# Designs tried in a protein design chat: VHH binders against o75319. Part 105

Target 1, 181 residues: o75319
Amino acid sequence: GNHIPERWKDYLPVGQRMPGTRFIAFKVPLQKSFEKKLAPEECFSPLDLFNKIREQNEELGLIIDLTYTQRYYKPEDLPETVPYLKIFTVGHQVPDDETIFKFKHAVNGFLKENKDNDKLIGVHCTHGLNRTGYLICRYLIDVEGVRPDDAIELFNRCRGHCLERQNYIEDLQNGPIRKNW
Key: E = the ipSAE of ESMFold2; O = the ipSAE of OpenDDE; V2 = 0.75 times the mean of E and O plus 0.25 times the DockQ between their complexes.

## First folded at step 7 (VHH)

Design k55 (framework vhh_h_nbbcii10_fgla)
Fold by ESMFold2-Fast, scan of step 7:
Structure k55 (fold): chain B 181 residues (1-181), chain A 124 residues (1-124)
Amino acid sequence: as target 1 above (181 residues)
Amino acid sequence: QVQLVESGGGLVQPGGSLRLSCAASGFTFSKYSSYALGWFRQAPGQGLEAVAAISGSGGRTYYADSVKGRFTISRDNSKNTLYLQMNSLRAEDTAVYYCAARYYPYLGTEYDYWGQGTLVTVSS
């Protein structure tokens, strides 16, 4: 349908770049057809996303869409110059190893091809929080060697909202490192 | 494990059309696929040039400026096949055309899997 996602209005549209990384997290942009259900200050379209990123003096080089649906916006709503990657991830459960591998592969590929610039990897799920925060933190822990609590704290601070799902937090803090990249 | 096999190349006159096919094995074309697929070409004595790419699940397409409006990339999930419909062919389109696959949907040359290539010759 054309329903606004539950609690979507409760979250800041876009976080800040996570210092020392190429990551920026945001909630799902909503295409024009959703705007009749939103006040002007609540609108967050694909165009609004790019405007907010530019306002932070940043530039997107890749969008990774973690939602399990295509109903919120179409890839065609994004500039042709910005690559778009869909990784279907089910909410509420910790992403499986195949999903973690796909995310790591995409990030590593982007970094290799963009070593001569400072473009960002934009990551979102519905709220830009649980699936988004899990996969970003998992990458930082497994690939970059960041301590789990430091990765979580960095994400929470930069996103402006704390990871909410206890199973995700538990897996990041005490779960095994995934050696699948 | 992953294999890509191109077909459909051949000799064609300027202004003509060809459709290239790339049959994939070792991974599945579906709405859940994270693989981006693309076509690259290498003209005689030249380097590798990105031609077109299609994202795995988002339906986004990317084209080199030299082919935009003339070439169309598409995929058939039921046949596990990628296509390149080439219209209004020009002599400068003469090249070996390669099919490639990767997770990152970008028009760069760093793809994970490559086919062996199929020759397209445009001449009168």
Scores: ipSAE 0.011, ipTM 0.383, lowest interface PAE 9.3, mean pLDDT 86

Design k56 (framework vhh_4orz_3)
Fold by ESMFold2-Fast, scan of step 7:
Structure k56 (fold): chain B 181 residues (1-181), chain A 119 residues (1-119)
Amino acid sequence: as target 1 above (181 residues)
Amino acid sequence: EVQLVESGGGLVQAGGSLRLFCAASGFTFSRYAMAWLRQAPGKRREWVALITSGGRTDYADSVKDRFTISRDNAKNTVSLQMNSLKPEDTAIYFCAARYYPTLDSYDYWGQGTQVTVSS
């Protein structure tokens, strides 16, 4: 079944680039088969994603997909020039250290390979909010030394929606720094 | 809309002083690290001075003890006091802002102001 994710329509498709970083967050794109359940102004396909990024005068260099499913779109729906990385991440619970390590490793690798350009790392889960915001903020706190509240505020402002899961917020504010990456 | 506007540049004789100003708008200035960079004719842009959101300062060796960076969060301005100027300080001076002091890249740039040191 091609069911639209719950509350997916409630969120902005794409946020703004997070200043001082290479991150941009968005909700999961939906392939053409979902468009029968959407009004034209509600559509957000992989093509729509790239058009919206271009409208902001930005360019994607990597997509990190944090959803626990492959049903919403396929890597083949993306331009061949943009690498795609899948990190299966369960919702509701704080991501484990292995997931955090994989995310940090992917980001660090991208940044080392892209020193000569200004391309962005696009990160999404289903809504582009809780798992997405957690892992981006965790990277900024642990790797870049950003204060937790500053990281959360920057993400909220640029995404256009506030992190909703209290356990994620509490881990970011009061949890241990994960130093192994 | 984000803007950084530099002022205070000009022509000065060796041994003289200039004070540069940068007026910022369109972002939460107090949360950003502010920097001055310069580009001399035919040379790469080089970093001169940085002041973090918390007020910590850092300077390039070539300008240490001669230049002082400061900020006024109430007025959204950063300034650079340049003393004991040398002909080698001749450059276009750029104001730049970055949210994360640990990152190498800047989020916002001014258009630059020319400083020429003669004699």
Scores: ipSAE 0.000, ipTM 0.110, lowest interface PAE 18.6, mean pLDDT 87

Design k57 (framework vhh_4orz_3; at its last look DockQ between E and O 0.75; V2 from the best seeds 0.00; counts 0 for: pae E 3.2 > 2)
Fold by ESMFold2, look of step 8:
Structure k57 (fold): chain B 181 residues (1-181), chain A 120 residues (1-120)
Amino acid sequence: as target 1 above (181 residues)
Amino acid sequence: EVQLVESGGGLVQAGGSLRLFCAASGFTFSRYAMAWLRQAPGKRREWVALITSGGRTDYADSVKDRFTISRDNAKNTVSLQMNSLKPEDTAIYFCAAREYPYLSDSYDYWGQGTQVTVSS
């Protein structure tokens, strides 16, 4: 069956909106087929995601799914009114320039189309931490010109968990600025 | 109380140089992008230069290669070195701040401006 991702239970389901940005990060929601392996209080489905976002008085306008798999939930499990974008991102290694560009392009497109509302970009990988944090921080550094440590601090605080992978942190702090277009 | 206070304006002959300064207080200066904008009489306010919190700079085409923006986070100051000045550079110059240049629609804080007059 559908195996619960390693350590998935250890992470808060949804973070807080990152102030001054349109980002909110969360761990991957799991479709109903995974619930056999979960206690009721451990469940975090696509429906639970939207309920938790509503509880924060926020609204999702785009979900960017960074997982390298289709097994956790299907896009049809989401409301048809919420755009969904999959950017296949290999875990454990710094995303390549093409992946970074796709993420930047998606964010910029969202901002253009949503300039008259305050909807959020929901971003997740498996745990909503390392790949998610890396790409959000890379956007803030490359596009907005934010200092790496300030971007990382903001993400960590709002996600409720610190970035864990040293190679990601080192690339954000010491790596080159990447092309934006 | 947030304050942005410009200084260094004045009268200068065409081809000359001036250096503008902006002293900031009342907010976390190091987290803000800082910009210079200008407004000539009877014209719209226009963007001149930007420096992000991380130190990256950008310039309007009309001043590129003549103006240099810089910041000093220890002193909470931003400066604009203006070289090869032209009469068209005559304007009131404003210092302004915002956290995220791409994500924000407008500036959060503004100075009162300093006059720059370039004579022929």
Scores: ipSAE 0.442, ipTM 0.774, lowest interface PAE 2.4, mean pLDDT 91
Fold by OpenDDE, look of step 10:
Structure k57 (fold): chain B 181 residues (1-181), chain A 120 residues (1-120)
Amino acid sequence: as target 1 above (181 residues)
Amino acid sequence: EVQLVESGGGLVQAGGSLRLFCAASGFTFSRYAMAWLRQAPGKRREWVALITSGGRTDYADSVKDRFTISRDNAKNTVSLQMNSLKPEDTAIYFCAAREYPYLSDSYDYWGQGTQVTVSS
């Protein structure tokens, strides 16, 4: 139901834009029904997300939701002007090739259609860290040709938290390149 | 202070070869994609080759299979081996660096350029 995800409170709500990219990572915003279980300062709603993004003088152009549930918030809670994409991504395990491809495809599509602006791709899972970090880094590595360690460092620095899952890190560092199309 | 210093340019006959070098300093070289661009007289600057921080290479169609870009992170250098040179390759060649090779058309750092002249 409306239980707060484990350790959700421990993570910064929103990271910083990754320099040189259109990516910004954040933890999952929670709809109003969750507020009863949170202190006011702990609340992070879809509205709060957009406020925080604006505070950074940025604008979201796309939200990619990697959570494996739909209980946290509704797409209707988002502005109509911001597309919402759900990619159900299982936690704790390296995303499969299909998931990786879906993510890459979405990002590439966005970049193609948004060449005339500087809107951001907001990516989140539950904590906006492991799944989020993996897929963003996977994109940078596979598509941008970025060194794995550089991609990881960049993400960690901007998110304000480090990737925690060793299997993700190892796959990024030593795993094969996944198809881009 | 960031510096990109090109070298290796000169005059060469058609069909000849040159190797350009670019020495980088003042930034974390290994984190940047390096590129060569060129500008011929009266023409727009054009992209020639790119090597990502991960070592992936890409080339303009006009130089593909003739030019090879490589990098040495230990020496903070990027090189461009140019074979089978043509008069059309005559240009000032610039070394450039940027952190993310495909997300932006701009480069963070530029060299002053080195002249390559290919005589017919």
Scores: ipSAE 0.069, ipTM 0.559, lowest interface PAE 2.6, mean pLDDT 93
Fold by ESMFold2-Fast, scan of step 7:
Structure k57 (fold): chain B 181 residues (1-181), chain A 120 residues (1-120)
Amino acid sequence: as target 1 above (181 residues)
Amino acid sequence: EVQLVESGGGLVQAGGSLRLFCAASGFTFSRYAMAWLRQAPGKRREWVALITSGGRTDYADSVKDRFTISRDNAKNTVSLQMNSLKPEDTAIYFCAAREYPYLSDSYDYWGQGTQVTVSS
């Protein structure tokens, strides 16, 4: 359906690029059919996403969509120049090792292919917060060896919202390193 | 002003030990991965050891089990304990810093180096 996701309006559309990385996080864009239920200042379409990233003097090279649905927008709503990757990720539970591996593989592949540019990896779930923040922080901790609290602080600051799910935070801080990169 | 200053180099006999220190200033040390690299006469510079901001360590095969890298975030210092030294360990040893050690091969900051000479 055309239902606006629960609490979607409570979150900033797009965060800031995470300095030193290629990551930028945002909430799910909503195709034009959802705009009848939104005030003009609440609209955040795929076009609005690209306009907001351009306003930050950044450019997307990849979108990773972590939602467990395709009802919010279609890949065809995106510019042909930007690859789109779907990783179906269930909310509420910590992403499983297979999902973590797929995310790490996609990021590593993008970085190898984009050594000569500064294009960003855009990552979103429904709110661009819990699943999105978990996978970005998991990458920084497991692959880059970043201290968990520093990864979480960097994500929270750049996204403009703090990770909300305590099980995600606990896994990042105290869980094992997943050697699936 | 960003600065990395190495110390502890010198002349030692084969089988001996040395401890190198690198004092860092001018940046948020605790958020950076720290590395030691070396360059022997007539050879290319090679990576020796790495410690991430989270404390994970990694070593080149040539020094594994002989060298230990550690850091002290309270003192902004990284050190390299070198045991069972061999003549082929003779090189200038450089301290280097980067925030994300696997995103690129470029280091953000470099020290001037310290000479280590191992005699037979």
Scores: ipSAE 0.260, ipTM 0.691, lowest interface PAE 3.7, mean pLDDT 91
ESMFold2 (binder alone), look of step 8: mean pLDDT 87; pTM 0.880
OpenDDE, look of step 8: ipSAE 0.007; ipTM 0.257
ESMFold2, look of step 10: ipSAE 0.363; ipTM 0.748
ESMFold2 (binder alone), look of step 10: mean pLDDT 87; pTM 0.884

Design k58 (framework vhh_4orz_3)
Fold by ESMFold2-Fast, scan of step 7:
Structure k58 (fold): chain B 181 residues (1-181), chain A 120 residues (1-120)
Amino acid sequence: as target 1 above (181 residues)
Amino acid sequence: EVQLVESGGGLVQAGGSLRLFCAASGFTFSRYAMAWLRQAPGKRREWVALITSGGRTDYADSVKDRFTISRDNAKNTVSLQMNSLKPEDTAIYFCAAKWYPSFGDEYDYWGQGTQVTVSS
C-alpha cells in the first residue's frame, strides 16, 4: 500500500555524516505517489534525499536499504551512478549474524573500492534509527574497535535522534562481538 | 605480486614451544585482518587465531591461553607464539589475510603453509 509509515513524520529526514567514518543515516525516502498525503514541507523523495546530501557538501556512493519492503521507492528512482543494496531486516528483533555479516561485507567492499574518494555510505530503515543505528554501531564496535557507548553517542548526535529500542542498545553494550572470520 | 610466506615450523616434543612468522608483501598489510588456520592429516581445516587491523585478537577454544597472535605493521609481519604444544596441534599452519569481515575462512590471500609436528 500507499500508507505513510507510522511515526515517519516524527523524524528528521537526514542526519549528518558521522565524523571519522563514511556513514550517513536517513529515514526511508517516499516516492512521488505518497506526496498527496504529505504537506510540501513533509515531502522526502529520493530526489529530496540527494538534494539534502548535496546541501551538506557530501556525496552518496552507496545506499543500503534495511527495510522489509519494496513499496516506499524503487532503485530506479536513484541516480545510475549510486549503487543500491537491499538487506531485508525485520523490525523489533536484533539483526541475526547473517544480516550483520552482509552489512559488514558491503561496507568493507565499498571502502576498498572507494579509497580514492570521500563518498558516503547512506544507510536507512523505515525511520533511519533503530535497525540503521544498530548496524552502523555494530560495524564500528566489531570492525573498528570503537567503545559501544562512544559509537552509540556518535550515532545519536549525528542522526539527531537517540536509539529507542532497549534490546538493540543492550546488545551493543553487552552483547558478543560478531567475528566468525 | 601478493605474497604471504610462513616460517618457524618444525618438529618439537610435547610441552615445547614454537614461534611461527608470516611475512607479507604486495598489499596494504596494516589495513588487513590476519589469521592463522591449520589442517591436520585426515581432518578439516580449522581457524586458530585472528588479529584485526586495529589489534583486537581472538582464539579458538582449543588453543586459548596457549597461543598468542601478534603483528608488526612496520615489518609487515604476523606471528603466532605456541606454548604447551600437544600432539593434537600437529598440522600444516597457514597464514591468511582478509580485507572483509566474512563468514568462516573466506580469505583474500593465503600462504603456502608451514609444517608443525609435535611428538609424544
Scores: ipSAE 0.000, ipTM 0.185, lowest interface PAE 13.6, mean pLDDT 87

Design k59 (framework vhh_4orz_3)
Fold by ESMFold2-Fast, scan of step 7:
Structure k59 (fold): chain B 181 residues (1-181), chain A 118 residues (1-118)
Amino acid sequence: as target 1 above (181 residues)
Amino acid sequence: EVQLVESGGGLVQAGGSLRLFCAASGFTFSRYAMAWLRQAPGKRREWVALITSGGRTDYADSVKDRFTISRDNAKNTVSLQMNSLKPEDTAIYFCARYYPYLGTFDYWGQGTQVTVSS
């Protein structure tokens, strides 16, 4: 379909860079075919994403797309200079260990190859909230040694919206450290 | 200047226990994950245990249920309680600080020798 994702308009398009990290979170960009259903001020295309990042004096070096669909935009809608990684995740479920490992591996590889610049890792799911927030916080907890509540608070503040899925929050607070990093 | 200083190593018989300590200084200790790694003669260093800033712990399969890592943020100390020691636990044990942006360890102590007889 060509339907706007449910509640997509309720969320800010792009959060702010999470201080002390290379992460920035945003909701899924929507390709041109969705614009007929949006007011001009509601549009958030791939181009709009890069414009908003630039407005914050930031630059994207990697996009990690966590949606389980390819209907919202295509990788070819992105600048050729920005790598794109697709990690298929289903909503509602806590990401499995394989998915967590793929995310950590991608982030670690990017940081190793980009140690001499300040480019950001952009992460999104449909709303840029639950799956996005979970994987970013999981990385901060397991790899960066951040306290779970501090990671969640930092994400919520910078995204401008609070993680909503209780099972995700509970796994972050009480779940085991995953060794895949 | 970041410093990590290990203590508590020694000679112990198989089945015995030792407690290792690491005194940290020169950084905000409470904000970093800390780890213990070990290196036996002629072997590569291997990770043993990790504790996050929030106190969550993880262990190598070879030491699980025998070793316990803990931290005291007021004293800037990380500890490793080693129980049911085996001859194959003989190694130099290193305290390390986990560096978040590279997903690796950036500072190491000088190490403390643990020798398990029998």
Scores: ipSAE 0.000, ipTM 0.130, lowest interface PAE 16.8, mean pLDDT 87

Design k6 (framework vhh_4orz_3)
Fold by ESMFold2-Fast, scan of step 7:
Structure k6 (fold): chain B 181 residues (1-181), chain A 120 residues (1-120)
Amino acid sequence: as target 1 above (181 residues)
Amino acid sequence: EVQLVESGGGLVQAGGSLRLFCAASGFTFDRYAMAWLRQAPGKRREWVALITSGGRTDYADSVKDRFTISRDNAKNTVSLQMNSLKPEDTAIYFCAARYYPYLGTKYDYWGQGTQVTVSS
């Protein structure tokens, strides 16, 4: 259906690039059929996403979609030059080890293939906050060895909103490092 | 002003040991990954060892089981214990800092280097 996701309007469309990384986080873009329920200034289509990234003098090289649905927009709504990866994640629960591994593998593969450019990895869930922030922080902690509180602070500052789910924050701070290959 | 100052270099015979130190100032040391790189005469600079802000260590295959990297955040120092030294370990050893140890190709800060010479 054409119903707007709960609280979607409460979040900034796109955050800032996380300094020293290739990550940028945003909320789910909504295809044109949703615009009849939105004021002009509330619209955030796939086209709007790319315009906002360009306004920051950045360029997307990969989109990782963490939503458990494809009803908000379709891969065909994105430029053919930007790879799209779907990793189905359920909201509210901490992503499982398989999901964490898929995310790490996708990021590592992108970085290996994009050594000679500065293109970004765009990551989103519905709000671009909890699942998105968890997986980005989990990558920084497990792969890059960043301290949990530093990873969380960096994400919160760049996204413009703080991680909300206490179970996600607790897992990042005190949970095991996922030593998947 | 950011500074990384290496010490502990010198002359040592093959099979011997040497410990390098790097004193850091002017940045939030405990948030950075610290690395040792080396450059032998006429060769490209190569990475030797790394310790992350969280304490994870990694080593180049050529030095595994012989070298140990460690850090002391209270003193803003990183050290490299080098055991079973070989003539091919002869190089200038550089201390370097990087906020994200595996992202990108560049270090944020560099020391001036310290000479290590291993005689056979």
Scores: ipSAE 0.012, ipTM 0.431, lowest interface PAE 8.8, mean pLDDT 90

Design k60 (framework vhh_4orz_3)
Fold by ESMFold2-Fast, scan of step 7:
Structure k60 (fold): chain B 181 residues (1-181), chain A 120 residues (1-120)
Amino acid sequence: as target 1 above (181 residues)
Amino acid sequence: EVQLVESGGGLVQAGGSLRLFCAASGFTFSRYAMAWLRQAPGKRREWVALITSGGRTDYADSVKDRFTISRDNAKNTVSLQMNSLKPEDTAIYFCAAGYYPYLSTDYDYWGQGTQVTVSS
């Protein structure tokens, strides 16, 4: 249906680019059919997303959608020039190894193909926080060798909200490295 | 012109040590992960050790605690210190560079390989 996701209004629409990376995180954009339930200042459509990214003097080269639904917006609501990748992830649970590897593969492929530009990888789940923050931090830890606490701090600062799920934080800090090579 | 040139291979007796070197040129070395892979006769190529652009290291279980990978970004070199060598370590050892390697086959650049032979 057309109901607004629980607590969606509590989060900033889009964070800042994470310095030293190609990542930017945001909450799920909502297509026009949701706007009757939102005040003008609460609207965050796919068009609004791209406008806010441009206002930061950045450009999206890929969107990775981690939601377990397609009801919030359609890929056709995005500019044709920006690739869209859907990775279905269930909320509340730490993403499984298959999901982690799919995310890493997509990121590595994008970075390899975009060496000569500075386009960003936009990552979102419903709130752009727990699943989004987990997978970005997992990538930084496992692939780039960033210390877990540094990755979490960088994500929290740039997103403007702290990771909320203790099981996600615990896995990032003390869980096994998921090999990808 | 991208080049990866290995050196340090040779014949050694079981229990001995060798240090392999790989000299890199023609790309921005400091931004690449560097790896060592090996191929024994009749076997598929297998990954041995990796060092990321940030300096994190990882090792195959078969070489863990015996091999150490390191890099020198000022000299554009990666090295593999191999201790307590076993006949099973006999293989051609390849240096490889990957911008963001995901799988052992995802490397952008490869050296020609250097032979390591461990006698019983």
Scores: ipSAE 0.000, ipTM 0.179, lowest interface PAE 13.7, mean pLDDT 87

